# VHH binders against Protein LURP-one-related 7, part 17

Target 1, 182 residues: Protein LURP-one-related 7, of Arabidopsis thaliana (Mouse-ear cress) (q8gwl2)
Amino acid sequence: MADSETPYHPDPEDLRRIPVDLFASKKLPGLSSGDLGFADSSEHLVFILRKSSSSLKSLLDSSGVPLFSISRLHNGVWELHKGDVEKRKDLVLTVKRTSKRFSKTESEVSFAGESSENLVIKGVPFQKSCTIYSQDSIVAQTSLMYKLRQIYVGRSKFRLTIFPGSIDHSLVVAMVAIFLQG
Short names: E, the ipSAE of ESMFold2; O, the ipSAE of OpenDDE; V2, 0.75 times the mean of E and O plus 0.25 times the DockQ between their complexes.

## First folded at step 12 (VHH; framework vhh_8h63_2)

Design s02 (from a19 with T52Y; at its last look DockQ between E and O 0.03; V2 from the best seeds 0.00; counts 0 for: pae O 8.3 > 2, unsure alone 63.9 < 65, placed apart)
Fold by OpenDDE, look of step 12:
Structure s02 (fold): chain B 182 residues (1-182), chain A 120 residues (1-120)
Amino acid sequence: as target 1 above (182 residues)
Amino acid sequence: ELQLVESGGGLVQAGGSLTVSCAASGFTFDEYAMGWSRQAPGKERELVAGIYSGDSTYYADTVKGRFTISRDNAKNTLYLQMNSLKPEDTAMYYCAAYEGDFLYSEYDYWGQGTQVTVSG
């Protein structure tokens, strides 16, 4: 009598304790040309990054609803606002590059309002690699996807791992998008 | 605070010469590729010239032989010497910094620009 192992359904609370992987690609089902999509492990589109210009981007949900607008200032600071590019609402956060050392870039994230939470992003944008830190804790990490026996690693796809925390996934995606410059 | 400040623009007659400068501060200048872009009214911004940290240069076909880009890393300054200016060179000229290759990457930083006007 083969004990039919009941498929393990993780408790929704347990799922909140598990890191979430998103896969970024320009080639995803349902994605428009020029957009960058973020999909889950089942290849379901979760977020869309749409570029309007070199200094203006939109983060959309899977249905195409604008969540945030990303804008670049002349001083290199990035701003994230709620809503569409045309209807910018409240400032959410800013990202400022603070250092470049040996191809490693560091940026500071400052949240608008009374939030005292400071995040730091470190990595190599060219390699689509970055880590978001909250003090000594890792918030998220990106990496290129390596395949066995590949001599060249494609830069068109990367994995985003979001670790359990209080930061909204959309904000994480936005920060990553800003840091990696799409 | 990171700053790129362009200067040297002005009115010049066709056939004349002008040098624009860009003073950079707030970042490691010598680690960045630098470039000049220009934007004429009603037109898109176009890359005019670029210079890598190793002094390799790039020029748009429209300015080859007439413009010279150079940098002084000790002074954190970028230059664009423009000779044999033409009315079609009239534009706002912007200084830009690139973390990667300016041919393949978007600029990371840019200034407010300096206006160059060439009269016919």
Scores: ipSAE 0.014, ipTM 0.328, lowest interface PAE 8.3, mean pLDDT 86
Fold by ESMFold2, look of step 12:
Structure s02 (fold): chain B 182 residues (1-182), chain A 120 residues (1-120)
Amino acid sequence: as target 1 above (182 residues)
Amino acid sequence: ELQLVESGGGLVQAGGSLTVSCAASGFTFDEYAMGWSRQAPGKERELVAGIYSGDSTYYADTVKGRFTISRDNAKNTLYLQMNSLKPEDTAMYYCAAYEGDFLYSEYDYWGQGTQVTVSG
């Protein structure tokens, strides 16, 4: 007879139970000039951030299809909408700067139409440093591409580590992009 | 063209104070993020302090509570007040300016530097 027990095959989402690194750079294979790319550890492009102005950006997939538009409001609030910058649709989340104690920036993320998901981002945009918290748990954090006692040429690079959890990677990248814009 | 000229360095005793300054020209001063970095011989360059438009500032842990960054937009001048100086603060101090978003910047603009030497 055939095996009475079929081995459990985890869903593709279960393969994300380990930390995932994305590497941000303006110089990546397949990246157009002027864009900021987020690549996996093999330098395969995963997301593209395209600047339309200091206050308006698009997050695109690896094929250049718009996922979200990012806009900075007059009152220091950032909004994330689905779709292209030219045809924005649903509001997904807002980010608001909330604290500056001891020369550190803190922001709160509020999801549109959500009652159970609030995140806090803390860091120093000037140094491309931030950590995203869900209560006391770390959702994601950035670090410079830096080796002790050595100087990296092209300090436009940083690493984004996304820890296992319930938040989609494209949303994490969008929140990091919003926070690190100063 | 953007130009940055540091001054005010010199020899000071440990525990003493010194202010270095940076004269800036060739841009709208209060629209740029500005900062101070330092480099001692054989060491990596270290960001010491930064200031955004408005009142947002940053300090490295090694200088927090001892150093104060400030700017005078009317004089296009950036300052670093250094108190309680230690021999390990000995370095060449550079001011820097960043055009545009921090996220997209590929290059730093640096001055020539001003030497600060702290003796025991």
Scores: ipSAE 0.055, ipTM 0.442, lowest interface PAE 5.3, mean pLDDT 78
ESMFold2 (binder alone), look of step 12: mean pLDDT 78; pTM 0.784

Design s03 (from k31 with S56I Y107T; at its last look DockQ between E and O 0.44; V2 from the best seeds 0.00; counts 0 for: pae O 8.1 > 2)
Fold by OpenDDE, look of step 12:
Structure s03 (fold): chain B 182 residues (1-182), chain A 120 residues (1-120)
Amino acid sequence: as target 1 above (182 residues)
Amino acid sequence: ELQLVESGGGLVQAGGSLTVSCAASGFTFDEYAMGWSRQAPGKERELVAGITSGDITYYADTVKGRFTISRDNAKNTLYLQMNSLKPEDTAMYYCAAYEGDLYYSETDYWGQGTQVTVSG
């Protein structure tokens, strides 16, 4: 597990003012084999995505504490629940894919409860590229990390930029994970 | 050992059609995302088309509407149907397998490639 360092939490003030970058990679300090980590610019681990099966994943904090479980229903809809995969609690949101083409791939996100917020994710999952929209505003976006003079772009790493807003970063990461796994 | 063997390349006239295939072995084909990339002399390798394990497809803008990627999981074979070929499509075409799902993929595997030449 990650070092005894305090888990990274973005300053709430920063969330309102400046975009936050997270870097996704399987090769991060403190990350267990098979996991996907999300780290800040200093390579400090922030989130861990752990795959249990093709249809079941867990989102953990940097300490390995389960935050959410991601599951796929038979109808293709994805659900995000609070807690561990073994002890699923409240439904948080659902993600439904509305397109089967990468160039036109769109997913609709519906939050459970009283929230009327609807999000749309558009992008190219194959290239680990997507944008989360809230109406006309951008919530977050992902892109592969390009290097100069590279023959081809590796797909093992990508950057997630979360723009200022009210949506919890963990939810953004979860939505991205759901969208890009297709 | 993971193996990808491309076939079907050749010389074709502009406006013609060609289908290249990739025979996969040594891994669970249906769990992998697959793709076609191409590399022309002096140019960078570029992704032409991709298909996930869930049959979601991607096409580069340069080939969109002309090329079709498909897979037969029963045969462990990847296909690229190329229509309305142009001289600019001349390249070595490579089959690629992406370990894990698209999100968790860490390593890419490549075949030896098949040469496609389009004469003007």
Scores: ipSAE 0.013, ipTM 0.293, lowest interface PAE 8.1, mean pLDDT 84
Fold by ESMFold2, look of step 12:
Structure s03 (fold): chain B 182 residues (1-182), chain A 120 residues (1-120)
Amino acid sequence: as target 1 above (182 residues)
Amino acid sequence: ELQLVESGGGLVQAGGSLTVSCAASGFTFDEYAMGWSRQAPGKERELVAGITSGDITYYADTVKGRFTISRDNAKNTLYLQMNSLKPEDTAMYYCAAYEGDLYYSETDYWGQGTQVTVSG
């Protein structure tokens, strides 16, 4: 192998340029009953999605510390706030469904504050299929677990691939959770 | 105890319409994805329509534009409106509930079915 004499010290930004896979499952080591876990390739939990009600969820880190609260408003718009479901802090983003055509759904993500960036999510939530776009670039996408005879077997599990970019992985996971649940 | 009870099946003429219903009990209905599957004699069960807890719908290509799935969370009832029925729609229709707030294709929660028969 042709390693240089000088130790290679990659820019931290370069290390973030490779795709990251997270594996979603309700059956992971250390996961409480009813939670959906997102794990790395070694099955170490990275994020936990915990439901409080049909309209209120928490995204937690691997230790169970709340990162975001996810809430659905009466008008069907979803809001993501920093902090616990019991004490929400700053609004981070909103997600609104902009198109529904039989099985196919499109939603728009709007960030709070002084950002003009909007993301678009497209897919088929019933089949855990979604892709998050920034303009024409893919931010993240899910992969359906498929068997030759059934496409729905193993839908308690799916893969989320997060492509290199500026969007925090916890935000990507939150957006996927919102989209797949309506 | 989680229970799903289908009703409304029957005999209809080709081109006709029929609505089947599924009464649900023993769980928090509005937190589940729901679906309709059908099984014709000698065939495997196939999913024809689904609806998430957020009212996002799915339809198999064979029924798109003809069938409409809906839910009434106040009555804990799932519906399938079937229009422009064809003889190939003849089957036992089963209601299903999918555990959790995300849809899962592997479920043990099925009704006992209601027969739909389309003549001629």
Scores: ipSAE 0.031, ipTM 0.482, lowest interface PAE 6.5, mean pLDDT 79
ESMFold2 (binder alone), look of step 12: mean pLDDT 80; pTM 0.807

Design s04 (from a19 with L103Y; at its last look DockQ between E and O 0.31; V2 from the best seeds 0.00; counts 0 for: pae O 9.6 > 2)
Fold by ESMFold2, look of step 12:
Structure s04 (fold): chain B 182 residues (1-182), chain A 120 residues (1-120)
Amino acid sequence: as target 1 above (182 residues)
Amino acid sequence: ELQLVESGGGLVQAGGSLTVSCAASGFTFDEYAMGWSRQAPGKERELVAGITSGDSTYYADTVKGRFTISRDNAKNTLYLQMNSLKPEDTAMYYCAAYEGDFYYSEYDYWGQGTQVTVSG
């Protein structure tokens, strides 16, 4: 299906059949000070998490275009809206902490609209431990990267593995960012 | 250069109260997550309380309801108020700071610790 001069262009559905790793760190090449970057295995930035305040953050694409605003309500619920922090659009999802046990933290993700699809996030935020479940299936999981030395030796803070499925990767990253922030 | 110095430890009777503090310097205090860990003789170090850069707090089950973590950004100081102390709370208490909005990195910072001893 490919010629000798054309790179392979896999079908998007095939790409979703293989787990995808994103590597999170504040010490990535080309990353602005204070931002948390999520990069592919070649150190190309894919998403950028930018803090506006302790209760307000932006998730940006690799070009710096705002994808979502992340805000914490006074009741402790987090909201994800499309668009910039200054001009928010549609509500996409909410995250509510359902267990406050220190060694075992749980949160529930509710998508906007009349849907029964909810996700559960379990882990220990202070240990960068986070697993996102859809029913009994794993959607994504964090891990430490000091075994993957060729990419982020001594600089990366964690690896995020996104398993095959229908959940948009930018939503997965947003949910992880919310959970690990407390 | 980030520095953490704990103080306020000492000997206290069971059922008593004690506050330990951690003076921090060399960084923007309110942008770090902070925590208290303890290590008793013959046991592994455990995280007993934490506070995020967004001021959310977390407690180990063994101290929940008795210990309160707080911080004063104007003084760059982290506190742990310990009430209803038990002999099992006897340990060296360590202050820690964690880079950015993510916890437990290869570059987390620790103080030298302050001893808390609970008798009776």
Scores: ipSAE 0.012, ipTM 0.292, lowest interface PAE 8.7, mean pLDDT 77
Fold by OpenDDE, look of step 12:
Structure s04 (fold): chain B 182 residues (1-182), chain A 120 residues (1-120)
Amino acid sequence: as target 1 above (182 residues)
Amino acid sequence: ELQLVESGGGLVQAGGSLTVSCAASGFTFDEYAMGWSRQAPGKERELVAGITSGDSTYYADTVKGRFTISRDNAKNTLYLQMNSLKPEDTAMYYCAAYEGDFYYSEYDYWGQGTQVTVSG
């Protein structure tokens, strides 16, 4: 029985040792209609992306507790804040598109505060494909899930692989969400 | 009911240009990703171009640099500008809608298609 009641917290050891796969789908146990869920390999819900509008979303944990709010400014920049949409707290990071060439999109992630961490996201949003880079290192990658003998590529499901590192998984999910919607 | 109506297809000479359009109704157009697929006789349907609700675009390698997908949310219309057309581009072109902006539904919605024929 999938224990969907326990909030997901990545094991610090896992963050250091092995990549973690999350599977994104609109059809997951315990997921409300209209939401996008991120589940682990055992189909345990880990994160929920809830859409309020085209420019406003919430990232929740598996218990429905708001972790972050995602909003788009008039200038096209995306902001991630701690907390719920209704009670936004501190700015965490911003995402800005820096390049769009045909199907390829590039965005820069800037963390708020004293963090010197700069990330770059590159990929094809329409194909649910992106890679998050920290300098020359890969932080995370998404791809559509392909099955053998599949005639048509389904776009409703994709895999997110988070590679070992120090960045919180929830932030990775948020960045991916921001990039893929853009 | 969701409706997609394609138009603008026709016969064009190789090297020519053509713009096909898709009129959408029955859903919140600006919240959907949209795309053009094509199917030639005896071949599988293939995605030609796509555009998200955030105006991110995708092009098949076979049409990159030649085709341009765009959308007018105010008119609920999707466009595909096709330049430098080739006989290989001959196909029925379908407009498709994908639920959601970031995340797609499991189901694609299609129109009836518009025939594009490129003569050599």
Scores: ipSAE 0.006, ipTM 0.266, lowest interface PAE 9.6, mean pLDDT 84
ESMFold2 (binder alone), look of step 12: mean pLDDT 81; pTM 0.815

Design s05 (from a19 with G54D E99T; at its last look DockQ between E and O 0.55; V2 from the best seeds 0.00; counts 0 for: pae E 6.2 > 2, grease 25.9 > 24.2)
Fold by OpenDDE, look of step 12:
Structure s05 (fold): chain B 182 residues (1-182), chain A 120 residues (1-120)
Amino acid sequence: as target 1 above (182 residues)
Amino acid sequence: ELQLVESGGGLVQAGGSLTVSCAASGFTFDEYAMGWSRQAPGKERELVAGITSDDSTYYADTVKGRFTISRDNAKNTLYLQMNSLKPEDTAMYYCAAYTGDFLYSEYDYWGQGTQVTVSG
């Protein structure tokens, strides 16, 4: 009697407790040229980062609907607004770089509104590596995808791991994008 | 077009000193982080030193105290002063530019490299 191993379907609640990996690449199915995509482990596109300029970007969902606009102020502060670049709505958060060391860059994230949540991002942007902290807890982490025995460090792909928490994944992606763009 | 041209490599005896240079063109040099990497035969390319646009520096543990990275923005030139050289420092040394918008870059910008050989 072959014990029919019932395929383990993780409880949706359990999935919320598991870190989520997104893979960033310019080479993803359904992605337009010039865009940076974030896909899940099955290569399904989840988010699209579209560059308008060095100081202006849009974060889109997989359907191409604008979620947020990213802009840089003259003072170097980054702002995230809801909606399209052309129709900026409410300020969501700001990112300010507090340390610009080559080996260790730090930025502070301030949410607009009544949210008292302060986040800190630390990492090395040129290595596409960062960690988002909420106090002593890790919110998310990025790392380059290394292949064993590679002569060169590939920069075409990096992994974003989002840990369970209350922060929307789209915001995490936006913060990562802001931080890593240097 | 972004160009990086390394120079100054050569043969040096162990314990000796050498300065390699990188002439940069085709971009706003003073706004970019720059770095030196090296690759020895059969080994992976490794970051040796880096310097940000605000002159913050980074050094690999293997070269700390021996190597000094610097930049002259007026000349669009990056330098690596190498002191107390060891045979293990033998490698092709590459100059790299790290663009602020590298999220969209698939690779770093490198020069052709300059060979540094340290004889024991």
Scores: ipSAE 0.321, ipTM 0.702, lowest interface PAE 0.9, mean pLDDT 87
Fold by ESMFold2, look of step 12:
Structure s05 (fold): chain B 182 residues (1-182), chain A 120 residues (1-120)
Amino acid sequence: as target 1 above (182 residues)
Amino acid sequence: ELQLVESGGGLVQAGGSLTVSCAASGFTFDEYAMGWSRQAPGKERELVAGITSDDSTYYADTVKGRFTISRDNAKNTLYLQMNSLKPEDTAMYYCAAYTGDFLYSEYDYWGQGTQVTVSG
């Protein structure tokens, strides 16, 4: 199922659902040191982001099973593949920075295969801020929950709000991770 | 060891100018996005100016046209030239370095700050 993820297609019945919040943090129950966790409001892990290098990361489910590999090409384009970082499978999407202005950064998401829908991500990576758009609709949005702290006492956290729709939340998390990396 | 040390703060009259600087050690200075943030009493820390590794710049609307961020890679020093200072610019000014991967930083790197006080 993970191998065949489709583009975002809103379900008309989503009017009965509330947005889902995920909370990004490096300190969560069950999270290994060095990982970034995405948890629900009860601090139960939903996704884990694990860094292999500045250009290579894995998105894992709550059990540590690899869902996607995130890699950057020499030309600056980012690719999302299904599977582990060393056993990458199908290309799912690419992300290309289309505006590199520090205060108004934009990226375009292109899905692999026959999908024609592109997503646009806009924000300020320096402030850990981004919004994912499908046409004029907002798919997801981050917000900075905490003040920045001194380097010896600080803990980086943010909230990711995913609006009701049919796109897998794992794809949303992956796109946020790509955009905020630069 | 990564270190950021701010200096150059002080008391200045409204309409005056001041340059604050930040000495960096423990990394190659031009590999990071660098910035200046400020925190006034009772307010949240605010990004004032930033400069990317490719020298693109950002300024908050409240300081655009008055402040200039720059860096000297040979001296590993980041600068903020502040002109036409106003009382509302009074704050502790912090130098910051951001890794290319903001999601994995356990900390954003900040100095201890330098106080700028503008009286008029």
Scores: ipSAE 0.041, ipTM 0.409, lowest interface PAE 6.2, mean pLDDT 78
ESMFold2 (binder alone), look of step 12: mean pLDDT 79; pTM 0.791

## First folded at step 13 (VHH; framework vhh_8h63_2)

Design t02 (from k31 with Y98D E99S; at its last look DockQ between E and O 0.25; V2 from the best seeds 0.00; counts 0 for: pae E 6.0 > 2)
Fold by ESMFold2, look of step 13:
Structure t02 (fold): chain B 182 residues (1-182), chain A 120 residues (1-120)
Amino acid sequence: as target 1 above (182 residues)
Amino acid sequence: ELQLVESGGGLVQAGGSLTVSCAASGFTFDEYAMGWSRQAPGKERELVAGITSGDSTYYADTVKGRFTISRDNAKNTLYLQMNSLKPEDTAMYYCAADSGDLYYSEYDYWGQGTQVTVSG
């Protein structure tokens, strides 16, 4: 028996309520050695994460154009700036670890400028597991590709699900990349 | 160059204990996430324990409460204490290190492994 008698008519905004999956892998067509690629379900590259050093990475679009630089400060705080690693522009956000207990890690994301919306990231970096929260809502979540519920070491693949919302997908990818560093 | 060398494997009776070690050289030890993985005959390699550069630990459900990972930064040595061993723990045990780039999904460096065989 149905419990709803109201006809469903989605608003135009509801058309954007479909989650987007990106698949992270080091083994994708067109990806250079050492890069981590984020691809759609057809394995077409959407974002590229390129390491310059253990403390400096670039997030690129599918054409290799730099979107953000990711840098770790000596105090362990991470910064995200617009632009190339060599010519960094505006600070966009910072990420700071706020808790670790056993295998679990929490971090807080603080946006630069006048925005006061902070996000929280929780998860287990070794399992490539994290969830990004805006208050009580989930912004994005990772999951592993399991075989028989067995975690494979050396796996280069995980799935990132980005839920509909106002946060740009490239920022979500950057935050995930930072968190999984610890 | 960077090297990881495991030792301490061997044959042990079910219910027994064993410590495996991993000597590391060629890098600043405490700046790396490290871990122990195992591969049993006919099975895929799996992560059993890990420790971040910030000393957060991870244990697979199959070993939680029985295995303890630790490290000695002065000696550049990673340890895995294995207690209450079962025949299912029989595997080649590998030490691994990650340069802190966990978003790459794989450890950067691996040892050659040390065999642990549990009879029972």
Scores: ipSAE 0.050, ipTM 0.400, lowest interface PAE 6.0, mean pLDDT 78
Fold by OpenDDE, look of step 13:
Structure t02 (fold): chain B 182 residues (1-182), chain A 120 residues (1-120)
Amino acid sequence: as target 1 above (182 residues)
Amino acid sequence: ELQLVESGGGLVQAGGSLTVSCAASGFTFDEYAMGWSRQAPGKERELVAGITSGDSTYYADTVKGRFTISRDNAKNTLYLQMNSLKPEDTAMYYCAADSGDLYYSEYDYWGQGTQVTVSG
């Protein structure tokens, strides 16, 4: 009697409590040259970061629909707007570098509107390493994949772990993108 | 074709300073992260310093406080200012470009290197 292992359907509520891993790479199925993809553990694209210039980027969903535009101001502040680069809509958040000591960088995230939520990003952008903090709580963290004992992983590939919270994953990805490339 | 050409190496006394440069061509320089690696005889190549397209920097612990990496996008040039040089800093210094998909392998884009020798 083959014990029909009932496929474990995690309770949707439980899924909300589990950290989500995204894997960032320029080498992903379906990804165009020059883009940075964020894929799940099954290598399905979830987000695409498209670079237009060093100071202008777009965050797309897996279908190529623009979600956000990322731009850098002359004063060094990064802005995230809804929509395409050509049709910038509402300001969503800003990222400002507040500290730089050697390789360590700290940035402050300010949300537009009435949101009083302030986030801080700390890490080493060149090493694709950062942690997003909400007060004393960790929102997300990146780690280089080659440090995860994976022998054949490019040094530019990194894992993004998003911890359970109220912040949209697309925003997390955007913030990470801003920090790591800023 | 992507090209990286290092220059500025030479012989310097311990405690001295030296600036090496890397002229880049064949790619959109300002969109790339850049770095300096060095290789001493009998040792593995190591990343010394890096700088992102957004001018965020990285330094190896061995050079922190002594070396400064910078870039001039208008000139497509990468720099490494080296101060308080030590004999241990003696190595071939290589310029590297990070397309966002770098492997510490044959797939890396490197220059030919410039020799830095620090006499004790």
Scores: ipSAE 0.134, ipTM 0.567, lowest interface PAE 2.4, mean pLDDT 86
ESMFold2 (binder alone), look of step 13: mean pLDDT 81; pTM 0.817

